VH-VL binders against q9nrl2r1430to1533. Designs and how they scored, part 25

Target 1, 104 residues: q9nrl2r1430to1533
Amino acid sequence: GGVHELSAFEQLVVELVRHDDSWPFLKLVSKIQVPDYYDIIKKPIALNIIREKVNKCEYKLASEFIDDIELMFSNCFEYNPRNTSEAKAGTRLQAFFHIQAQKL
Below, E stands for the ipSAE of ESMFold2; O stands for the ipSAE of OpenDDE; V2 stands for 0.75 times the mean of E and O plus 0.25 times the DockQ between their complexes.

## First folded at step 1 (VH-VL)

Design n3j (framework fv_nezutatug; at its last look DockQ between E and O 0.03; V2 from the best seeds 0.00; counts 0 for: pae E 11.8 > 2, placed apart)
Fold by ESMFold2, look of step 5:
Structure n3j (fold): chain C 104 residues (1-104), chain A 122 residues (1-122), chain B 107 residues (1-107)
Amino acid sequence: as target 1 above (104 residues)
Amino acid sequence: QVQLQESGPGLVKPSQTLSLTCTVSGGSISSGYSWHWIRQHPGKGLEWIGSIYYSGRTDYNPSLKSLVTISADTSKNQFSLKLSSVTAADTAVYYCARGPYRLSYHYGMDVWGQGTTVTVSS
Amino acid sequence: DIQMTQSPSSVSASVGDRVTITCKASQSISSWVAWYQQKPGKAPEPLIYAASSLQSGVPSRFSGSGSGTDFTLTISSLQPEDFATYYCQQANSFPLTFGQGTKLEIK
């Protein structure tokens, strides 16, 4: 929706970026550093891209914004085994996101 | 084509820090592969010590009670193991190994070093 | 931690024999098992990944099967170079764990 809803999306993205467990999600995974990532993950997404979409008003509904955030976590859990540092960070950040999203 | 070679001291005294280095050739340590240390005790099986990833994050065997540190030096194409406060129980052959990709936890280890024998003795 | 238990602990067999080695996980690990061959004084060499996929350059007489908790390595016709110790390894979760080994000896 409106300007107030888009400001809430921006505030939530800033909170996610500032969280200590955001490090796996800040930018898209490097194809050079992780050659097989894009063979496995078909819809890559990261916080910098989501933030750009918020800034460009590309989200029409809150559900579209939430879907991109949940896709980001789903990709992490699909690529990384659950006992890895990346998956553990994803679990903690997703829990934080669910709490913050209740305030929308 | 990718080759791994362990190096370090063969004899270490109890309570000292064991320091080993794995040199990678024919490939880049900065790639999307995972890099592991494994040891084999005399007459016994294999034990995974820990791993390091392209992000610089590490995972360690809980049985080593935070005695282990794994680090990487990308400029030298090397990764290293430090094991503090060693005892005779740490006597083993130490191997470095590569997992082929980020999903290497599912694909095992496809390249192994030759191994280096470490004896902990007074 | 996921324990990997191999059976048998040792096998005596002749060249040309069919040999089966079993590995049992303490909980389901899907198909995430690797197998290794280790000759005396040598590093382990990869044989199988994902329970049934042959590593590059491994002879077709080696095969793997299983899912869940029960996994099998089979050598269809033993050759002299196959007398070694074999290890399974679960790759489902940390800590990564290995079976205790199966020593395959000349009868």
Scores: ipSAE 0.006, ipTM 0.588, lowest interface PAE 11.8, mean pLDDT 87
Fold by OpenDDE, second read of step 2:
Structure n3j (fold): chain C 104 residues (1-104), chain A 122 residues (1-122), chain B 107 residues (1-107)
Amino acid sequence: as target 1 above (104 residues)
Amino acid sequence: QVQLQESGPGLVKPSQTLSLTCTVSGGSISSGYSWHWIRQHPGKGLEWIGSIYYSGRTDYNPSLKSLVTISADTSKNQFSLKLSSVTAADTAVYYCARGPYRLSYHYGMDVWGQGTTVTVSS
Amino acid sequence: DIQMTQSPSSVSASVGDRVTITCKASQSISSWVAWYQQKPGKAPEPLIYAASSLQSGVPSRFSGSGSGTDFTLTISSLQPEDFATYYCQQANSFPLTFGQGTKLEIK
């Protein structure tokens, strides 16, 4: 993507990180704290990883960026039942993301 | 933009297995989301058949579960439907569609294929 | 299974009319309702998700409302391209289920 797209990705990541419901997504899940996480989730990802990819200009298309974000949420929903705080936070953050992503 | 396209034989004989494939372009089936098969009998409403997720997990309509298999081929960016022991009641337009990983979390099915007609006839 | 019952099954209206379609769930489904528009020979197209959120590109004359068991799709001022069949769908639980459809015809 161009400079404008990169800036848009950066800004969106910043907004996601600053969101109140970003706490489950800021970093990769700790294997120590969640021993079975990586037995279930085979493509782990987090906002810090996505931010790094943005900074390294690894996203050439908005769709690639969006796909990683959706993967992040899908991992959350795969591992966490609907009634968990993590899933609820993910639901709200995803809704926020979908609104912002329309601007990309 | 993501596009979905159904493909497979338009005619299937009774008691045989209906096989369809949905080819996804403009996006990866391994990037999350949920992938669905829906059908519509002539002049009727929509019926959910089943879904597959990036994790490989599947959900099926209980009314069809014993007869339905949904699978994915990530190398081809496709997912498929197999419906065994078909009857005239399985004559329908079959759609594949994309949704969020869990539909109940936000989206409905936001991208659909154009549909493919399957007729069950001897 | 959760049943989705739409009303009316068919409706005739004129361009410029306000049209309301209702969908009633057999049990509470929170706000997990989607609406689709389908024209003859075409695939359903998404209109609304989460009961009241417009899909991208959908004209603002479309709106959705409701929670629990009663949901409504409204077209504030009907346009010629809006004559079609509309479906509600619950996304609250499996199996996913659709309403029987509402055919919107030109008067």
Scores: ipSAE 0.435, ipTM 0.863, lowest interface PAE 1.1, mean pLDDT 93
Fold by ESMFold2-Fast, scan of step 1:
Structure n3j (fold): chain C 104 residues (1-104), chain A 122 residues (1-122), chain B 107 residues (1-107)
Amino acid sequence: as target 1 above (104 residues)
Amino acid sequence: QVQLQESGPGLVKPSQTLSLTCTVSGGSISSGYSWHWIRQHPGKGLEWIGSIYYSGRTDYNPSLKSLVTISADTSKNQFSLKLSSVTAADTAVYYCARGPYRLSYHYGMDVWGQGTTVTVSS
Amino acid sequence: DIQMTQSPSSVSASVGDRVTITCKASQSISSWVAWYQQKPGKAPEPLIYAASSLQSGVPSRFSGSGSGTDFTLTISSLQPEDFATYYCQQANSFPLTFGQGTKLEIK
């Protein structure tokens, strides 16, 4: 990817972080608070990790960036039952992401 | 109708590896379900050992994690359990079972094998 | 690990009775509880999933209820074939855990 793509990724991550439904996704899940999370979720990721990867220019293609965001949502729906506040927040944030990502 | 059948040795010596296979018929092991191993010690309740998903991902009971390997052979429509370094405490009836469809919904196991008795003794 | 505690451990009842079995989770598990029936020498058979959804082919006298930490299995009019051991299972998080079982015996 180029400077243009990296700027777009940063802007999109910032919009996701600012969204009211970002709270389950800001940081990695605490192993102390949720001990079984890492037994269920094999590839944990969160917005702070994705933002760090953007800032370090680790995404070469838009598809790699989109894959990490989709992994984050996939992990949410895998761990959290459908009727939880986490899963509901994830559903709304994912819809917002899909609209914004059309520009990538 | 989906059916599961366990197979393996009825007697295993201490320190050896227990190997069990579950053969699935009437449905595909790669169809989006999870596939589980559960055991029941004599006179006791049920203990979940682990699972393998259509994606190839495995999950193990933390108490058994260093001892257990679950694998799938989609060409034979089978999934298997290996439990290393067995002791008399591993004597149990072992069941295979089909679990929830996709990972997003946490239902129970809807299809079970008949169970196979494993005795660990010299 | 989430611990599932069943009560009672055993119950004696007569045909036609209404029987209730309870299951308590050590932490909230939403509605992610399944119930199984096991007869001596046989594999467990599924009865209920998602706390209250009846498994296909299971008689309507079986019902489940509850959410959070407290769950109940009810048999509205006990039949001779219902004498068995019943297990609850949480499906909320790993490792999957079962209750210790409730043995339903003829009075």
Scores: ipSAE 0.000, ipTM 0.551, lowest interface PAE 14.9, mean pLDDT 85
ESMFold2 (binder alone), look of step 5: mean pLDDT 91; pTM 0.941
OpenDDE, look of step 5: ipSAE 0.424; ipTM 0.857

Design n3k (framework fv_nezutatug)
Fold by ESMFold2-Fast, scan of step 1:
Structure n3k (fold): chain C 104 residues (1-104), chain A 121 residues (1-121), chain B 107 residues (1-107)
Amino acid sequence: as target 1 above (104 residues)
Amino acid sequence: QVQLQESGPGLVKPSQTLSLTCTVSGGSISSGYSWHWIRQHPGKGLEWIGSIYYSGRTDYNPSLKSLVTISADTSKNQFSLKLSSVTAADTAVYYCARSIYKGSRYYFDYWGQGTTVTVSS
Amino acid sequence: DIQMTQSPSSVSASVGDRVTITCKASQSISSWVAWYQQKPGKAPEPLIYAASSLQSGVPSRFSGSGSGTDFTLTISSLQPEDFATYYCQQANSFPLTFGQGTKLEIK
């Protein structure tokens, strides 16, 4: 993707990080704190990693950026039961993302 | 070996607050496990009340409608249940339990022995 | 809430018998079922998680199977110490819910 797309990705990641419901997504889950996470989730990702990829211009297409964000939410819903605090935060943040992503 | 032990009053009056504490030994409540309260009404099945995670975040059974609060005291390695405005329907054996699988694979691998609570005037 | 229904509510069996207990979820829960054993006056003890994974220290005569809505706990050769009530539990959605229990009477 172009320069305009990369700037848009950075803006959206910053908005996601600042959102009240970003707390489950800011950093990779600690294996020490949550020992079974990496047995269940095979493609872990978090907002700090996505932001790093944006800053290094590693997303060539908007679809690649969107896929990484969607993977993050998919991991949340796979690990966390429906109606947990994490899943509720993920549902609200994903809805916010879907609105913003339509502008990409 | 991890052990959980419930403590609290065995008799509570209607409209009062039920307060129970679970003391954990052989493991830290600040680890990556979640810690739960589960109750069993006389002659009936098990009902999940709620949980507290190592981060301090809580999840509650919606059926208890803001009547439940779970908190942790890491300095004492304890977590506690407060259930307000109790009625005779809250008479049950109360268990504390640990889950090793937070998320879609919740599983209670250690349980306390249970404490009987009777709600009567 | 996801309703968990166990069948039968009670069963009497002889030592050495194969015993099967069934648990049905009101909606699909993938494989996120656990099974517990409870003896009179005692706390439940873990048996099986993720429908088919045996808890460390639990005898191999216990096994679990199923996916979606229908789950089974099997005891291949009943022993006297297996007298207990057995509960299934779903972990697919909060609130966590349990079956009503199956009472197993030995002899």
Scores: ipSAE 0.291, ipTM 0.785, lowest interface PAE 3.7, mean pLDDT 88
Fold by OpenDDE, second read of step 2:
Structure n3k (fold): chain C 104 residues (1-104), chain A 121 residues (1-121), chain B 107 residues (1-107)
Amino acid sequence: as target 1 above (104 residues)
Amino acid sequence: QVQLQESGPGLVKPSQTLSLTCTVSGGSISSGYSWHWIRQHPGKGLEWIGSIYYSGRTDYNPSLKSLVTISADTSKNQFSLKLSSVTAADTAVYYCARSIYKGSRYYFDYWGQGTTVTVSS
Amino acid sequence: DIQMTQSPSSVSASVGDRVTITCKASQSISSWVAWYQQKPGKAPEPLIYAASSLQSGVPSRFSGSGSGTDFTLTISSLQPEDFATYYCQQANSFPLTFGQGTKLEIK
């Protein structure tokens, strides 16, 4: 295989995925495991979906990319109570994201 | 099918401790669900007392927290309620219940039939 | 604490009527609302969860709607067995709280 240079969006997604607090966000919530999730969350999104959109060059503006990431976090905070591990992880990951996003 | 059944004395004197047990059948209290005590004063609405998770973690209504203890006995598939220093205000029908979703949100899908506890001298 | 205020406290209706019960939360609770039916001398029984999801085995004449602070339980066509007291409950956060109840009586 060849070595590819990652775009800023690609690099940031990689960093988010590798973060210790990424585990709630890696893929879409399973309806089987969480039966009521999609009754509440109407715009589900996850890092794997965002990564795919980046790979397909679907983001033309940094704001579009940021909006999807923020949606991902907002979904987490809407569904998960403040004191849950998921919400706590989300809080930390979002803070990390906000720092990294300044480079965009 | 999961079934819950409350048991305990129907009469408690003021200042004593109310003790109730919920026996669960058709399902394990260690399955990951949350288990709850809810009461209803005569002619009144429903009041959540507290909850216990399969992990043993508990949550209590702040209005009752200092007086309430909820515990579980997995060997008997039971969980219990203790309410200390009872007064006439604690006279109610006491229900145990199970939540629908495992520890995330608390909808009560299965209820015991309820047991009446009267606080009287 | 999150307060759940039901309206009306009581309502009289006839078989076949359409009945609507409302519940207002003191703060936004997304869709974290359940509805229960309680008959005299019996435990509450679940009707709706997550504001609009019908509990298994519950007749389709029952429906729920709403999000944020305003929620509604609707019975499209009352049946004799529907006369009871109904409660909303917020499942958003502890302490879990219920509405004061709505008694649905036969006219």
Scores: ipSAE 0.014, ipTM 0.663, lowest interface PAE 8.1, mean pLDDT 92

Design n3l (framework fv_nezutatug)
Fold by OpenDDE, second read of step 2:
Structure n3l (fold): chain C 104 residues (1-104), chain A 121 residues (1-121), chain B 107 residues (1-107)
Amino acid sequence: as target 1 above (104 residues)
Amino acid sequence: QVQLQESGPGLVKPSQTLSLTCTVSGGSISSGYSWHWIRQHPGKGLEWIGSIYYSGRTDYNPSLKSLVTISADTSKNQFSLKLSSVTAADTAVYYCARHGWYSKTLPFDYWGQGTTVTVSS
Amino acid sequence: DIQMTQSPSSVSASVGDRVTITCKASQSISSWVAWYQQKPGKAPEPLIYAASSLQSGVPSRFSGSGSGTDFTLTISSLQPEDFATYYCQQANSFPLTFGQGTKLEIK
């Protein structure tokens, strides 16, 4: 049911945040640090935003939750070259996510 | 590995425009990194001049903003600096440098060797 | 603009010494501080990023610490190749700014 799904989303977000490769994704990219980021990325998102949405019960379907997580990774790979630390971290974290998401 | 190399005239007359180019190899300036100019007056510290980003967006030091233009030529994998109305105060070693990515790696991880520009009549 | 004030401006030390260089920001800059080493006639080379992370290839005798406004670069046991000028730099806000430098000389 919905309550169980919400709990599962919460747990997964916690696991993602605690992962060693979560550092690029913990919060929205700073416009000061990366001035052109928002010129490129039109739908910014981060784990803290997703966590807030989970806490507010904004996800009615697992697919909506998964879409936001995938968007987060998509943004990373759109902006960062594949050989960057961010992209590498994203690749590993996304793989982890895909495994965990199978449990939803 | 990424390498940067400054080029341009080492002597500029007062009131003229200083023009330098940074040629990047081992990596693309269209990669998403930001690319910067930094200068060092003889015996002094480092002064950030400005930067250009993948999107073409530029940021300049307010102290130099009215006189500085930074541009990029992706076809040549180069970015350039123009500093107009130069004076003796603009005599310095000019460096180009790459800025690290946002999340963890801080700014200038790769530098050119620097090029000396002397402003003299 | 954010001012970065290094201390000391110069320091004389011997091989094997522990050396500490400090940098104070005029306002909080979180951990957005980098440290560079510059030798005469050469470009600066990165040592530390994000206040405490060691750049790849940098000897472990170098370390950085601090957050907010006060930051420190430490060389635990000075080696001959460490005599140079060191700079701190903030990347918290534009314009990016550097400390005035600390020249580390042989005693």
Scores: ipSAE 0.016, ipTM 0.675, lowest interface PAE 7.2, mean pLDDT 91
Fold by ESMFold2-Fast, scan of step 1:
Structure n3l (fold): chain C 104 residues (1-104), chain A 121 residues (1-121), chain B 107 residues (1-107)
Amino acid sequence: as target 1 above (104 residues)
Amino acid sequence: QVQLQESGPGLVKPSQTLSLTCTVSGGSISSGYSWHWIRQHPGKGLEWIGSIYYSGRTDYNPSLKSLVTISADTSKNQFSLKLSSVTAADTAVYYCARHGWYSKTLPFDYWGQGTTVTVSS
Amino acid sequence: DIQMTQSPSSVSASVGDRVTITCKASQSISSWVAWYQQKPGKAPEPLIYAASSLQSGVPSRFSGSGSGTDFTLTISSLQPEDFATYYCQQANSFPLTFGQGTKLEIK
């Protein structure tokens, strides 16, 4: 997208970054700290990458932006068992995202 | 039981960097909680400075963001505050505190005793 | 930033009195408010979280209520150990902000 769409994406990414449950999603998972992560997750993504794509105007459609955010959550739930702090944070942040995305 | 204890110099000169450390016992700073610095100015209320998560994520009060750095040393079970270019307005009691992993629902449940910092020439 | 305004700034009361302290947020914070008690020379201690949930170990004479922008802390029957300063805090958004405090003093 347009200027209005880009501004909306930036605002939403900022809200996600500032959310207390964003900690699993701020940056790519460290291979040194979590060696098996990249054996399981083949399309890694994080909020810093999504924000960079927004800033570079790489999203042409709102659906492309939403797809990247949903990929991020899907990766979280694929790697982390349901009762982990990461999965619980992901569940709450995804619910928050769905509410905020209604404004897009 | 979890205990937090602040340490650092009680007197700092204007323009210098204030450095404080919080030592945590009875619990790990790598345990999924957030760890915060809060200060209290004489005759005023409480001001949130910033936080660090066990993931290494930091959040800072926008009014202080260019001046504040929070870091963690997991091997010592400590987290630290650096506040650069201090002025008399930074004179306060400084607290470290733990927040539960539900940042919106839970309160600051454990606090250090506070350390008094005076910025004076 | 969300501004938290407490009233009154100070209140004088007697043991056995019902005391209410109010806190007003500059914008809606849902139920994401906590209340703290601070005694001279001591760190704050949590009393109430999520507007109305009593912190473990806190006497039942303390209660909280409210949602949106208006919140109340109530002490139903004041005890000698309750004379302290009380603070509200919003947890809805960063930066986290506190009220200016209400000093509860012996009448």
Scores: ipSAE 0.000, ipTM 0.550, lowest interface PAE 15.2, mean pLDDT 85

Design n4 (framework fv_nezutatug)
Fold by ESMFold2-Fast, scan of step 1:
Structure n4 (fold): chain C 104 residues (1-104), chain A 120 residues (1-120), chain B 107 residues (1-107)
Amino acid sequence: as target 1 above (104 residues)
Amino acid sequence: QVQLQESGPGLVKPSQTLSLTCTVSGYSITSGYYWHWIRQHPGKGLEWIGYIHYSGSTDYNPSLKSLVTISADTSKNQFSLKLSSVTAADTAVYYCARGWYYGSGLFDYWGQGTTVTVSS
Amino acid sequence: DIQMTQSPSSVSASVGDRVTITCKASQGIGSYVAWYQQKPGKAPEPLIYSASTLQSGVPSRFSGSGSGTDFTLTISSLQPEDFATYYCQQYYSTPLTFGQGTKLEIK
């Protein structure tokens, strides 16, 4: 880990946040709006949490950052049936992430 | 308390466009949830038409291919259904409904329904 | 499209009876099933989601069970206000689909 890796993580998170398909991932799922979410998903995460971890230098390795992004997508596909707007957005955003992550 | 209310003409001529609006109170349509249109043919069950998500994303029943548009007017807290080239088969009670943020399947609040008759 | 088939199409019952309505999906849908009650001239009201979770404010005499393809709605002790049409709905994939309905009538 170092300054170059932190800058790369920040740039990638910003690109993810700006992507049209980021809407399911911007913040933690509301327990009020989705009461059963936290019964199914045991390790919730969202882009705002990941960005905060980047800003606090909590990722020591690129693999830790990638693992958190992949957890976010895994949660999406576990909770949401494949033909939902959330799952479709997650599929497209994950593909975008995989292309950008090659630069890390 | 969240409330949904349908409005639009009760009579539409064949080949014309049906336009219905759902006015939402007690919750901002841009803050969450899926916003759906569902219809019920006389004496029959329920048919899902489509939704607009709070992000602006839409999805439609494939059986209504290219005939349906759902849009939102965020300044008025409304979402609307436009169904083109209507026939007598489109005669139904039309409901707007709110669905959950994920999975989009449970309709927790419904409008009262508006009856639409397609007749010359 | 996922087809939802309800059984029976109608049932006649008396106050105090236990009533069971079944719903079958044409393919596996996990627990992504909701149940609704509709009274004449009214919009449907949600009863149950995730196959077995009771919606807030719904009386405890209503219960749901099942997973995969076979689902049931049970009313343990029928009350006068329960005479209505009941619908199951899958939300596993779009298009969202409903069962044809089960009409619960006074015997």
Scores: ipSAE 0.007, ipTM 0.597, lowest interface PAE 10.8, mean pLDDT 86

Design n4a (framework fv_nezutatug)
Fold by ESMFold2-Fast, scan of step 1:
Structure n4a (fold): chain C 104 residues (1-104), chain A 120 residues (1-120), chain B 107 residues (1-107)
Amino acid sequence: as target 1 above (104 residues)
Amino acid sequence: QVQLQESGPGLVKPSQTLSLTCTVSGYSITSGYYWHWIRQHPGKGLEWIGYIHYSGSTDYNPSLKSLVTISADTSKNQFSLKLSSVTAADTAVYYCARDFWSGYPYFDYWGQGTTVTVSS
Amino acid sequence: DIQMTQSPSSVSASVGDRVTITCKASQGIGSYVAWYQQKPGKAPEPLIYSASTLQSGVPSRFSGSGSGTDFTLTISSLQPEDFATYYCQQYYSTPLTFGQGTKLEIK
C-alpha cells in the first residue's frame, strides 16, 4: 500500500474487534470474575494483547499472527461449554476470521 | 530518495570473518520495519540471510544461524553483517534490503550489491 | 522450509507476446508473495507484492494473480526492456525463500 497504510494484521484485528461477537475476546479474563480460568487455561490471550503485539511489530509473519488468533479461540472452546453464549460467539467469530484470513 | 549502499572487502580468505556494512540514506533505520541481508551465488538464485529490527531483534536463516551476526548502528544509520568461518561457498553478491513496514515483508528497496570472493 | 518452484526455468519470446510465469509454494501461504525483476549486473527490483498488487511505477502490462499455493506473473505485451530474470518470493514464514528464477530472453 500507501506510506501511511495500516498493516494487514492491524486491519484484520480492527475487523475482529468491531465484530458483534468479539465481546468475549476484547480483554483478558478477570481472575476476580472467573477465578478458575487460569487453572484451566495455561496460555491466556485476548485481542488487546494481540493488537499490542501487532503495534510492536512482534508478528513478522502471517503464521505467527494466525497462531495467536487460533490460540484465543482454542482457549474459548476449552473453558466454555459449547452451548454457552461465549462459545457460540467464538464459533461465529472464528468463521469470520477464517474468511478474512484468506487474504493473509 | 531512499538509497541503500553496501560496503566491505571484495576478497576474503577462507576461515576469516566477512564484514559488510549497509549505509541507508533518505530514510531512518529506526523508522523502517526490518533491514535484511540477501545474497546471490554466481549463476544462481537469491538466498535470504537474515534481518534486524530497529529494537535490536534479529532472525537468521537456520542454515547460517551459527555463522551470522547482524547489528545496527542507529547513530550512523547503518546495519552490518558478519559471517564467520567463510569458505568458497560464501562467494556471492551480497545485497542489503528494506522490507515494507505495514506487514508486507517484501523488499521494496535494495542496495546495488557488493561482490565478495572467498579465495586464498 | 517453504519451497518455491517456478515454471518455466527459461523462456524465449517475441516483442508483443503474452508471457506467463508460474510459481508454486510447497504449502499454503495466502497472498504473501512478491515478484521481482532482475536485469544482468543489477539488483532485483520489486514488481508485485501481496500476489497481485502492482508496485508504484511498474508498467500496467505486468500483473499478478493467485492465492494459497499457485501464483502467476503475466506480461500482456512483451517489450525489449523486459529482458530479465524473474523471481517469486514467499514472506509467509521464515526462512524467507525465493523461486529458482525464470530467465526471459527477447529475440
Scores: ipSAE 0.006, ipTM 0.600, lowest interface PAE 13.2, mean pLDDT 86

Design n4b (framework fv_nezutatug)
Fold by ESMFold2-Fast, scan of step 1:
Structure n4b (fold): chain C 104 residues (1-104), chain A 120 residues (1-120), chain B 107 residues (1-107)
Amino acid sequence: as target 1 above (104 residues)
Amino acid sequence: QVQLQESGPGLVKPSQTLSLTCTVSGYSITSGYYWHWIRQHPGKGLEWIGYIHYSGSTDYNPSLKSLVTISADTSKNQFSLKLSSVTAADTAVYYCARVLYWGSSYFDYWGQGTTVTVSS
Amino acid sequence: DIQMTQSPSSVSASVGDRVTITCKASQGIGSYVAWYQQKPGKAPEPLIYSASTLQSGVPSRFSGSGSGTDFTLTISSLQPEDFATYYCQQYYSTPLTFGQGTKLEIK
């Protein structure tokens, strides 16, 4: 735990960011570009926010880190219809995350 | 509803390869995230062997290293364990099991188990 | 590897008793703990996941608690069908590891 656990979180976030399917998740959805997003999604999050929290040592438990990643995917599937490019990217990236998280 | 059933030889000779198959019914293996093999040595606790993810990715217990291979046949809704160069220490009850989601998951369904004895 | 240590290794109890089984992880694992019940000759059955969430169909007399390194399974009023071996398991990281088991026996 401690430093070793936070280093593992950073490695996992880096792998997610580098993945081909990370594009919908790199930064928060713009209210200007997508006006109804924040009417539907009440707990917005993105990989840049999660990485900032990792760098600031804000995750006290691995479960908090994993919950934030899972919230990101849950938001994707709630907002985006199943057949969209965003939802398909989310499905593939979530599967990749589950593999990587088991090796955490 | 969801059922897992192990099948394979009850007796295997030392140095041979143990091959077990898990047949899944009531649920598609492509709809579940992780499909696992677990074993239990006589009179002892549970030991995790490895998994195959629905994407085809695998992970194995480091203590078994290059001795284990897990594969899936999605057309038959089956996944299989191959354990090479077996010894008497591999005598155990072998279970297959499902894990649905990493963040909230555990082994929610288990097969009945199949007894494997390694002897000459 | 994360080691899971259960105590006690065995416990003798009577129907109606409150039984407590503990599980200790060698490092912090959040709430990524499940508990299983195994009867002789049968596969393990899930009781609790996420340290404290009851599996569907499991009687409310079973409860789990804990986070980090220390976890507890409690049976508030033991029934005849509860005599079995109980295992804790971490799913925080691979390799997945189990406690050595606690055998619950009739007094």
Scores: ipSAE 0.006, ipTM 0.556, lowest interface PAE 15.3, mean pLDDT 85

